# Designs tried in a protein design chat: miniprotein binders against Mucin-6 (MUC6). Part 42

Target 1, 185 residues: Mucin-6 (MUC6), of Homo sapiens (Human) (q6w4x9r395to579)
Amino acid sequence: GHCSLEGGSFVTTFDARPYRFHGTCTYILLQSPQLPEDGALMAVYDKSGVSHSETSLVAVVYLSRQDKIVISQDEVVTNNGEAKWLPYKTRNITVFRQTSTHLQMATSFGLELVVQLRPIFQAYVTVGPQFRGQTRGLCGNFNGDTTDDFTTSMGIAEGTASLFVDSWRAGNCPAALERETDPCS

## First folded at step 22 (miniprotein)

Design cm1 (from bm10 with T48V)
Fold by ESMFold2, last read:
Structure cm1 (fold): chain B 185 residues (1-185), chain A 85 residues (1-85)
Amino acid sequence: as target 1 above (185 residues)
Amino acid sequence: SMKRIRVWIIVEGDPEKILEASDKIYEIAEELGVEVFVYIREEDGKLVVVIWVEGDEEKVKEFVERVREILKELGAKVEVEEEEL
């Protein structure tokens, strides 16, 4: 399964459902029982232009009981708040520079993350077949059906990306005035 | 030297009611200068709210105490796990 975070907040789910949103928050990309130690992948979006509706990916976070790995657009990689030289290896995760513009996080549990640092910060999530039907978050539920990929954190299927994305917020977000701008055109 | 800690607060109850309190939880986090995530996770077929907090030990402990009071008034059940960083 493949999920992509590209450009100014464009997402393609594991079931190939494309959508766009705008928001300045941390969101849950992926939760699954296949991720060890309560692992989750998160995406951080921030303002990228002069209008309130222009946001883009600025960091990706892997959070578990053991690790908080942050890969940010400033090309800094941290684990649990400490900057790390690459290649960086734990017992089940390796982060390394794939090319001059791409970093990769490889794991022993079927998750792979590739981050394009330049010219635009983008992320590509790959999960193995054991994740089928067992994912939650902005990358969808990976069940082969695009009609329910907009399932909220409460398990409700929505028809619009904005309601779905808002339900997956994991952090404090801008005031209601900025949020009232529709992130989907 | 200041000691940093991380706390996982796992909250059982009605997720909608618990998330109604999230604005206050974020306000407390901002006041104390601690990093926080609040989100829903599925555990054993049920939904729980996770409140993850990290920062200076004294500030995180104050955050946890104040958030537990809010959650107690909502009738939620709370499990707290602290770890050293």
Scores: ipSAE 0.832, ipTM 0.919, lowest interface PAE 0.7, mean pLDDT 88
Fold by OpenDDE base, last read:
Structure cm1 (fold): chain B 185 residues (1-185), chain A 85 residues (1-85)
Amino acid sequence: as target 1 above (185 residues)
Amino acid sequence: SMKRIRVWIIVEGDPEKILEASDKIYEIAEELGVEVFVYIREEDGKLVVVIWVEGDEEKVKEFVERVREILKELGAKVEVEEEEL
């Protein structure tokens, strides 16, 4: 499954459903029992301008009981709050520079993350087949059905992206705004 | 200098009621100057609320105690795990 966060406010789920939202919070991007140590991938959005529609992805955070990894445009920060030299390695996670503009987080448990740093901060999440039907968050449920991707954190199907996204908030933030559009447009 | 710690608070109960109290939790976090995430997770077919908090040990401990009181009033079951950073 492939999930993408592009253009600052566009998301394409594992099931290939595109949607747009504007939020300035941290959201659960991916939860799964397939992630060890209660792992979760989160997306941090912030204002990039003066209007409510000017929002952008500013960081990706991987949290587990053992690890905290924050990938932002400027640095990679881990448990001790210090910026790390790359490549950074833990027991089952490696963060390294893929290209001059891309970082990659590789794991031993079927999660891959590619982050484009410039010109726009974007993220690409890949999960193995073992994750099918076992994912939750903004990337959807990876079950081959796009119509149920907007399932909330409480298991309720929502018709709007804003309510769906809001249900996955991990911080104190205002309600998200939505606009149904193709991220490739 | 005070050491930094991370605490995971796993809360079992009505997730909706717990999340309704999240505003107060965030207020406490802001007051104490600790970083906090509050989110829902599914565990063993049930929904739990996770409160993740990180900061100076003394502040985090104070946060945990104050949050415990809130959760107690809600009748929630609370499990706390601490990690030194």
Scores: ipSAE 0.814, ipTM 0.921, lowest interface PAE 0.5, mean pLDDT 92
Fold by OpenDDE base, last read:
Structure cm1 (fold): chain B 185 residues (1-185), chain A 85 residues (1-85)
Amino acid sequence: as target 1 above (185 residues)
Amino acid sequence: SMKRIRVWIIVEGDPEKILEASDKIYEIAEELGVEVFVYIREEDGKLVVVIWVEGDEEKVKEFVERVREILKELGAKVEVEEEEL
């Protein structure tokens, strides 16, 4: 499954459902029992301008019992809150520079993250087939059905992206705005 | 330097009610200068609220105690796990 966060406010789920939202919070991208140690992947969005519609992805956070990894445009921060030199390696996670503009977080448990640093901060999440039907968050439920991707954190199917996205917040943030558009348009 | 710790608070109960109280949780976190995440997670087929907090040991401990009080009033079951950083 491939989930993408592109263009600052566009998301394509594992089931290939595209949607757009504007929010300035930290959101759960991916929860799964397949992630060890209660792992979760999160996305941090912030204001990129003065209007509510000017939002952008500013960081990706992997959080587990043992690890905290924050990938931002300028740095990779771990448990001690300090920027790390790359490659950074834990027991089952490696963060390294893939290209001049891309970082990669590789794992031993079927999660891959590629982060494009420039010109736009974007993220690409790949999960193995073992994650099918076992994912939750903004990346959807990876069950091959796009119509139920907007299932909230409480298991309720929502018709709007904003309500869906808001349900996955991990912080105290204002309500998100939604617009369903093709991220490639 | 102050010791830093991470605490996981797993809260069982009505997730909606718990999340409604999250404003207070965030306020406490801000007051104490600790980093906090509050989110829903599924565990063993049930929904729980996770409160993740990190910071100086003394501040985090104070945070946990204050949050416990809030959660107690809500009748929630609370499990706390502490990790040294």
Scores: ipSAE 0.816, ipTM 0.921, lowest interface PAE 0.5, mean pLDDT 93
Fold by ESMFold2, look of step 23:
Structure cm1 (fold): chain B 185 residues (1-185), chain A 85 residues (1-85)
Amino acid sequence: as target 1 above (185 residues)
Amino acid sequence: SMKRIRVWIIVEGDPEKILEASDKIYEIAEELGVEVFVYIREEDGKLVVVIWVEGDEEKVKEFVERVREILKELGAKVEVEEEEL
């Protein structure tokens, strides 16, 4: 399964459903029982221009009982708040420079994250087949059906990306009325 | 305290009702200068609210105490799991 976070807050789910949103928050990208130690993958979005509707990915966070790995657009990688030299390895996670423009977080539990640092900060999430039907978050539920990929954190299938995305907020965010949602997304 | 700790507050109850309190939870976090995430997770077929907080030990402990009081008034079942960083 493949999920992508690309410029201008574009997302393509594990079931290949594309959508766009505008928001300045931390969001849950992926939850699954396949992630050890209550792991979750999160995305941080911030204002990227002069308009409130211009938002972009600025960091990806892997959070678990053991780790808080942050890969940010400033090309700094931290775990639990401490900057790390690459390659960086834990028992089940390795973070390394894949190319001059890409970093990779590889894991023993079927999650792979590739982060493009330049020219635009983007992220690509790959999960193994054991995740099928067992994911939640902005990357969708990975059940082979795009009609319910906009399932909220409360388990409700929505028809619009805006309500779906807002349900997956994980941080203190500006009021929803201060954000512009693409009505055609 | 100079020590930094991380606390996981796992909240069982009506997630919608608990999330309505999130504005106050974030206000307390800002006041105390601690980092916080509040989100829903599925555990064993039911929904729980996770409140993750990290920061100075004394500030985090005050955060947990104040948030626990809010959650108690909502009738929520709360489990607190503390980690030293």
Scores: ipSAE 0.838, ipTM 0.921, lowest interface PAE 0.7, mean pLDDT 88
Fold by ESMFold2, look of step 22:
Structure cm1 (fold): chain B 185 residues (1-185), chain A 85 residues (1-85)
Amino acid sequence: as target 1 above (185 residues)
Amino acid sequence: SMKRIRVWIIVEGDPEKILEASDKIYEIAEELGVEVFVYIREEDGKLVVVIWVEGDEEKVKEFVERVREILKELGAKVEVEEEEL
């Protein structure tokens, strides 16, 4: 399964459902019992323009009982708050520079994360088949059906991306605003 | 003390009521200068609210005590797990 976080706050779920949202928060991207030690992948979005409706990905966080790995737009990688030289390896996670513009976090538990640092900070999440039907978060539920990918943290299927995304907030953030008119539209 | 700790507060109860208290939980975190995440997780077919907090030991312990009181008033059951960084 593949989930992507691309410029302008565009997301494509594991079931290939695309959506866009407006928000400046930390969100739950992926939860699953397949992630050891209560692991979760989170995405951090911030304002990227003059209006509140222009937001972009600024960091990806892998949080577990043992680790808090942050890969940031400033190209710094930390674990538990300490900056790390690449390649960086734990027992079950390796973070390394894939190319001059891409970093990769590879794991022994079927999660792989590729982060494009330049020209635009973007992230690509890949999970193995053991994750089918066992994911929650902004990347959807990976059940082969796009109609229920907007399932909230309370297990309620929503019809709009904004309600779905707001349910997955993991930080203190203002409610999402309707996007202001894009000068290029 | 300059010691930093991380605490996981696992909350069982009505997730909707617990999340309604999140504004006050975030206010306490801002007052004490600690980093916090509040989110829902599924554990064995049941929803729990996770409150993850990290920062100065004395401030985090104060945060935990004040948040426990709020959660107790809501009828929630809490489990607290501390990790030294």
Scores: ipSAE 0.810, ipTM 0.905, lowest interface PAE 0.7, mean pLDDT 87
Fold by OpenDDE base, look of step 23:
Structure cm1 (fold): chain B 185 residues (1-185), chain A 85 residues (1-85)
Amino acid sequence: as target 1 above (185 residues)
Amino acid sequence: SMKRIRVWIIVEGDPEKILEASDKIYEIAEELGVEVFVYIREEDGKLVVVIWVEGDEEKVKEFVERVREILKELGAKVEVEEEEL
Protein backbone atom coordinates (compact mmCIF):
# COMPACT_ATOMS: atom_id res chain seq x y z
CA GLY B 1 0.00 0.00 0.00
CA HIS B 2 1.11 3.48 -0.90
CA CYS B 3 -0.07 6.62 0.80
CA SER B 4 1.11 10.04 -0.22
CA LEU B 5 1.04 13.49 1.28
CA GLU B 6 1.69 15.91 -1.52
CA GLY B 7 1.32 19.49 -2.53
CA GLY B 8 1.00 20.68 0.99
CA SER B 9 -2.59 19.63 1.48
CA PHE B 10 -3.28 16.60 -0.69
CA VAL B 11 -3.51 13.06 0.56
CA THR B 12 -3.88 9.84 -1.36
CA THR B 13 -4.86 6.87 0.77
CA PHE B 14 -3.52 3.36 0.57
CA ASP B 15 -6.60 2.54 -1.46
CA ALA B 16 -5.75 5.36 -3.85
CA ARG B 17 -8.47 7.72 -2.76
CA PRO B 18 -7.38 11.32 -3.16
CA TYR B 19 -8.60 14.10 -0.95
CA ARG B 20 -7.59 17.52 0.25
CA PHE B 21 -7.77 19.30 3.55
CA HIS B 22 -6.40 22.33 5.29
CA GLY B 23 -5.41 21.80 8.86
CA THR B 24 -2.85 22.99 11.33
CA CYS B 25 -2.50 20.06 13.66
CA THR B 26 -0.77 16.79 14.21
CA TYR B 27 -2.73 13.91 12.72
CA ILE B 28 -2.48 10.15 12.85
CA LEU B 29 -1.41 8.95 9.43
CA LEU B 30 -1.03 5.32 10.24
CA GLN B 31 -1.92 3.08 13.12
CA SER B 32 -1.73 -0.66 12.92
CA PRO B 33 -1.23 -3.66 15.13
CA GLN B 34 1.52 -4.53 12.68
CA LEU B 35 3.56 -1.64 14.01
CA PRO B 36 5.59 -2.77 16.99
CA GLU B 37 5.53 -1.10 20.38
CA ASP B 38 2.29 0.74 19.74
CA GLY B 39 3.84 2.52 16.83
CA ALA B 40 2.09 5.29 14.98
CA LEU B 41 3.01 7.52 12.12
CA MET B 42 1.86 11.10 12.38
CA ALA B 43 1.87 14.15 10.18
CA VAL B 44 2.35 17.69 11.39
CA TYR B 45 0.68 20.45 9.44
CA ASP B 46 1.14 24.13 10.00
CA LYS B 47 0.30 27.44 8.47
CA SER B 48 2.35 28.30 5.45
CA GLY B 49 0.69 31.63 4.82
CA VAL B 50 -1.88 34.03 6.10
CA SER B 51 -5.00 32.41 4.71
CA HIS B 52 -6.73 29.33 6.03
CA SER B 53 -5.97 27.59 2.78
CA GLU B 54 -2.27 28.14 3.16
CA THR B 55 -1.32 25.05 5.10
CA SER B 56 1.41 22.54 4.55
CA LEU B 57 3.09 19.47 5.90
CA VAL B 58 6.02 20.51 8.05
CA ALA B 59 7.05 17.29 9.76
CA VAL B 60 6.49 13.58 10.00
CA VAL B 61 6.63 11.84 13.35
CA TYR B 62 7.01 8.19 14.15
CA LEU B 63 5.95 7.54 17.68
CA SER B 64 6.48 4.33 19.61
CA ARG B 65 7.14 3.30 23.16
CA GLN B 66 10.84 3.83 22.72
CA ASP B 67 11.13 6.42 20.02
CA LYS B 68 9.82 9.74 18.86
CA ILE B 69 11.45 10.22 15.51
CA VAL B 70 10.76 13.53 13.85
CA ILE B 71 11.69 14.40 10.31
CA SER B 72 11.13 18.08 9.76
CA GLN B 73 11.05 20.27 6.70
CA ASP B 74 14.35 21.85 7.67
CA GLU B 75 16.03 18.46 7.28
CA VAL B 76 16.51 18.02 10.98
CA VAL B 77 16.00 14.52 12.26
CA THR B 78 15.45 14.05 15.94
CA ASN B 79 14.76 11.16 18.23
CA ASN B 80 13.36 11.90 21.62
CA GLY B 81 14.15 15.53 21.07
CA GLU B 82 17.81 15.04 20.24
CA ALA B 83 19.20 15.84 16.84
CA LYS B 84 20.65 12.83 15.08
CA TRP B 85 23.23 12.51 12.38
CA LEU B 86 22.36 10.45 9.36
CA PRO B 87 22.34 7.61 8.85
CA TYR B 88 20.65 7.07 12.18
CA LYS B 89 19.83 3.59 13.37
CA THR B 90 17.71 2.23 16.14
CA ARG B 91 16.86 -1.38 16.81
CA ASN B 92 14.50 -1.68 13.87
CA ILE B 93 14.48 1.72 12.21
CA THR B 94 17.04 3.41 9.99
CA VAL B 95 16.82 6.98 8.81
CA PHE B 96 19.14 7.92 6.01
CA ARG B 97 19.56 10.25 3.10
CA GLN B 98 18.22 8.62 -0.03
CA THR B 99 19.03 11.45 -2.39
CA SER B 100 19.98 15.08 -2.13
CA THR B 101 16.32 15.91 -1.72
CA HIS B 102 14.93 12.77 -0.12
CA LEU B 103 15.21 11.17 3.28
CA GLN B 104 14.08 7.65 3.97
CA MET B 105 13.00 5.87 7.07
CA ALA B 106 13.37 2.15 6.62
CA THR B 107 12.08 -0.38 9.10
CA SER B 108 12.28 -4.08 9.72
CA PHE B 109 8.53 -4.39 10.15
CA GLY B 110 7.21 -3.48 6.74
CA LEU B 111 6.92 0.28 6.97
CA GLU B 112 8.82 2.57 4.64
CA LEU B 113 8.73 6.33 4.66
CA VAL B 114 10.21 8.59 2.04
CA VAL B 115 10.26 12.28 2.67
CA GLN B 116 10.85 14.73 -0.12
CA LEU B 117 12.42 17.86 1.26
CA ARG B 118 12.36 20.10 -1.78
CA PRO B 119 10.79 21.88 -3.48
CA ILE B 120 7.76 20.89 -1.43
CA PHE B 121 7.91 18.95 1.78
CA GLN B 122 6.09 15.74 0.93
CA ALA B 123 5.83 12.27 2.38
CA TYR B 124 5.29 8.84 0.92
CA VAL B 125 4.27 5.93 3.09
CA THR B 126 4.58 2.34 1.99
CA VAL B 127 3.38 -0.64 3.95
CA GLY B 128 3.66 -4.32 3.24
CA PRO B 129 0.83 -6.67 2.38
CA GLN B 130 0.60 -7.77 5.98
CA PHE B 131 -0.97 -4.39 6.70
CA ARG B 132 -3.98 -4.99 4.46
CA GLY B 133 -7.18 -4.21 6.25
CA GLN B 134 -5.26 -3.40 9.40
CA THR B 135 -4.45 0.26 9.00
CA ARG B 136 -6.13 3.30 10.45
CA GLY B 137 -5.58 7.01 10.06
CA LEU B 138 -5.42 9.55 7.28
CA CYS B 139 -3.92 6.94 4.97
CA GLY B 140 -7.08 4.90 5.22
CA ASN B 141 -7.76 1.28 5.96
CA PHE B 142 -5.99 -0.40 3.05
CA ASN B 143 -8.80 -2.80 2.26
CA GLY B 144 -9.17 -2.11 -1.44
CA ASP B 145 -12.36 -0.12 -0.99
CA THR B 146 -12.07 3.62 -1.43
CA THR B 147 -15.62 4.24 -0.29
CA ASP B 148 -14.87 3.51 3.34
CA ASP B 149 -11.53 5.30 3.60
CA PHE B 150 -13.13 8.17 5.49
CA THR B 151 -13.72 5.99 8.50
CA THR B 152 -13.14 8.01 11.64
CA SER B 153 -11.04 7.02 14.59
CA MET B 154 -14.24 5.88 16.24
CA GLY B 155 -15.20 3.66 13.34
CA ILE B 156 -17.79 5.92 11.79
CA ALA B 157 -17.91 6.46 8.07
CA GLU B 158 -17.83 10.12 7.17
CA GLY B 159 -18.77 11.74 3.92
CA THR B 160 -16.42 14.68 4.20
CA ALA B 161 -12.68 14.84 4.50
CA SER B 162 -12.75 17.51 7.17
CA LEU B 163 -14.68 15.44 9.67
CA PHE B 164 -12.61 12.42 8.82
CA VAL B 165 -9.35 14.29 9.27
CA ASP B 166 -10.48 15.93 12.48
CA SER B 167 -11.18 12.55 13.98
CA TRP B 168 -7.52 11.67 13.60
CA ARG B 169 -6.08 14.71 15.28
CA ALA B 170 -3.51 14.07 17.97
CA GLY B 171 -3.11 17.62 19.18
CA ASN B 172 -5.02 20.70 20.08
CA CYS B 173 -6.09 22.38 16.89
CA PRO B 174 -8.98 24.02 15.10
CA ALA B 175 -11.26 22.16 12.77
CA ALA B 176 -9.84 21.22 9.43
CA LEU B 177 -11.18 22.75 6.26
CA GLU B 178 -12.15 20.68 3.29
CA ARG B 179 -11.59 21.46 -0.33
CA GLU B 180 -12.64 19.54 -3.37
CA THR B 181 -9.83 17.53 -4.83
CA ASP B 182 -9.22 17.28 -8.52
CA PRO B 183 -7.45 14.00 -9.15
CA CYS B 184 -5.67 15.69 -12.02
CA SER B 185 -4.29 18.38 -9.79
CA SER A 1 19.71 18.91 36.74
CA MET A 2 16.26 18.58 35.28
CA LYS A 3 15.07 15.08 34.52
CA ARG A 4 12.82 14.51 31.53
CA ILE A 5 10.31 11.71 31.33
CA ARG A 6 7.73 10.30 28.96
CA VAL A 7 4.44 8.89 30.11
CA TRP A 8 1.87 6.86 28.26
CA ILE A 9 -1.62 6.99 29.65
CA ILE A 10 -3.88 4.34 28.20
CA VAL A 11 -7.50 5.07 28.90
CA GLU A 12 -10.33 2.60 28.60
CA GLY A 13 -13.86 3.84 28.60
CA ASP A 14 -16.16 5.80 26.38
CA PRO A 15 -13.76 7.33 23.91
CA GLU A 16 -16.20 10.05 23.00
CA LYS A 17 -16.51 11.22 26.57
CA ILE A 18 -12.79 11.04 27.07
CA LEU A 19 -12.14 13.07 23.96
CA GLU A 20 -14.66 15.62 25.11
CA ALA A 21 -12.39 16.15 28.07
CA SER A 22 -9.37 16.54 25.83
CA ASP A 23 -9.65 20.30 25.75
CA LYS A 24 -9.09 20.39 29.44
CA ILE A 25 -6.20 18.00 29.10
CA TYR A 26 -4.59 20.25 26.54
CA GLU A 27 -5.11 23.22 28.78
CA ILE A 28 -3.34 21.48 31.61
CA ALA A 29 -0.51 20.55 29.31
CA GLU A 30 -0.14 24.12 28.18
CA GLU A 31 -0.23 25.38 31.72
CA LEU A 32 2.46 22.98 32.81
CA GLY A 33 4.58 23.33 29.71
CA VAL A 34 4.53 19.68 28.72
CA GLU A 35 4.14 18.16 25.28
CA VAL A 36 1.05 16.06 24.83
CA PHE A 37 -0.72 13.95 22.23
CA VAL A 38 -4.23 12.65 22.68
CA TYR A 39 -5.58 10.18 20.17
CA ILE A 40 -7.70 7.09 19.77
CA ARG A 41 -6.19 3.69 19.19
CA GLU A 42 -7.64 0.28 18.69
CA GLU A 43 -6.37 -2.37 21.05
CA ASP A 44 -7.63 -5.92 21.09
CA GLY A 45 -10.73 -4.95 19.20
CA LYS A 46 -11.65 -2.07 21.45
CA LEU A 47 -11.03 1.62 21.27
CA VAL A 48 -8.79 3.27 23.81
CA VAL A 49 -7.61 6.80 24.22
CA VAL A 50 -3.90 7.32 24.42
CA ILE A 51 -2.49 10.30 26.22
CA TRP A 52 1.18 10.74 25.47
CA VAL A 53 3.04 13.29 27.55
CA GLU A 54 6.65 14.37 27.75
CA GLY A 55 8.54 16.99 29.67
CA ASP A 56 10.19 17.77 32.94
CA GLU A 57 9.58 15.06 35.46
CA GLU A 58 7.91 17.27 38.01
CA LYS A 59 5.60 18.80 35.47
CA VAL A 60 4.74 15.52 33.84
CA LYS A 61 3.92 13.96 37.17
CA GLU A 62 1.67 16.83 38.02
CA PHE A 63 0.04 16.51 34.64
CA VAL A 64 -0.59 12.82 35.16
CA GLU A 65 -2.17 13.39 38.53
CA ARG A 66 -4.47 16.09 37.28
CA VAL A 67 -5.46 14.06 34.26
CA ARG A 68 -6.10 11.02 36.43
CA GLU A 69 -8.59 13.02 38.40
CA ILE A 70 -10.43 14.01 35.27
CA LEU A 71 -10.47 10.48 34.00
CA LYS A 72 -11.64 9.14 37.31
CA GLU A 73 -14.65 11.36 37.17
CA LEU A 74 -15.44 9.90 33.80
CA GLY A 75 -15.24 6.40 35.19
CA ALA A 76 -12.43 5.46 32.87
CA LYS A 77 -9.82 2.80 33.50
CA VAL A 78 -6.34 4.16 33.37
CA GLU A 79 -3.00 2.50 32.82
CA VAL A 80 0.14 4.57 33.14
CA GLU A 81 3.60 3.74 31.86
CA GLU A 82 6.59 5.93 32.61
CA GLU A 83 9.92 6.07 30.86
CA GLU A 84 12.96 8.13 31.65
CA LEU A 85 14.49 9.98 28.76
Scores: ipSAE 0.879, ipTM 0.942, lowest interface PAE 0.5, mean pLDDT 94
Fold by OpenDDE base, last read:
Structure cm1 (fold): chain B 185 residues (1-185), chain A 85 residues (1-85)
Amino acid sequence: as target 1 above (185 residues)
Amino acid sequence: SMKRIRVWIIVEGDPEKILEASDKIYEIAEELGVEVFVYIREEDGKLVVVIWVEGDEEKVKEFVERVREILKELGAKVEVEEEEL
């Protein structure tokens, strides 16, 4: 499964459902029992301009019982709050520079994250087949059905992205604005 | 420098009611200068609310106590796990 966060406010789920939202908080991208130690992948969005529609991804956070890894445009920060030089390695996670503009977080448990730093901060999440039907968050549920991707954190199917996205907030967030994209776009 | 700790607060109860109280939780976090995440998670088929908090030990401990009081009023079951950083 491939989930992408592109263009500042566009998301494509593991089931290939595209949508757009505008929010300025931290959201759960991915929860799964397949992630060890109650792991979760989160996305941090912030204002990129003066209008409500000017929002962008500014960081990705991996959080577990043992680890906190924050990947931002300028640095990788871990548990002690110190910016780390790459490659950074834990027991089952490695963060390294893939290219001049891309970082990669590789794991031993079937999660891969590629982050494009420039010119636009973007993220690409890949999960193994063992994650099928076992994912929750903004990346959807990876069950091959796009129609139920907007399932809230409480298990309710929503018709709009805003309520769906808001349900996955991990902070004190204002309501998100949504605009679903055309699959052909 | 002051010792830093991370605390996981796992809250069992009505997630909606707990989240309704989240504003107060965030206010406390802001007041105390601690980092906090509040989100829903599924645990063994049950929805729980996770309150993740990190910061100076003294501040985090105060945060936990104040949050416990809020959660107690809601009748929620609370489990707390602490990790030193």
Scores: ipSAE 0.817, ipTM 0.922, lowest interface PAE 0.5, mean pLDDT 93

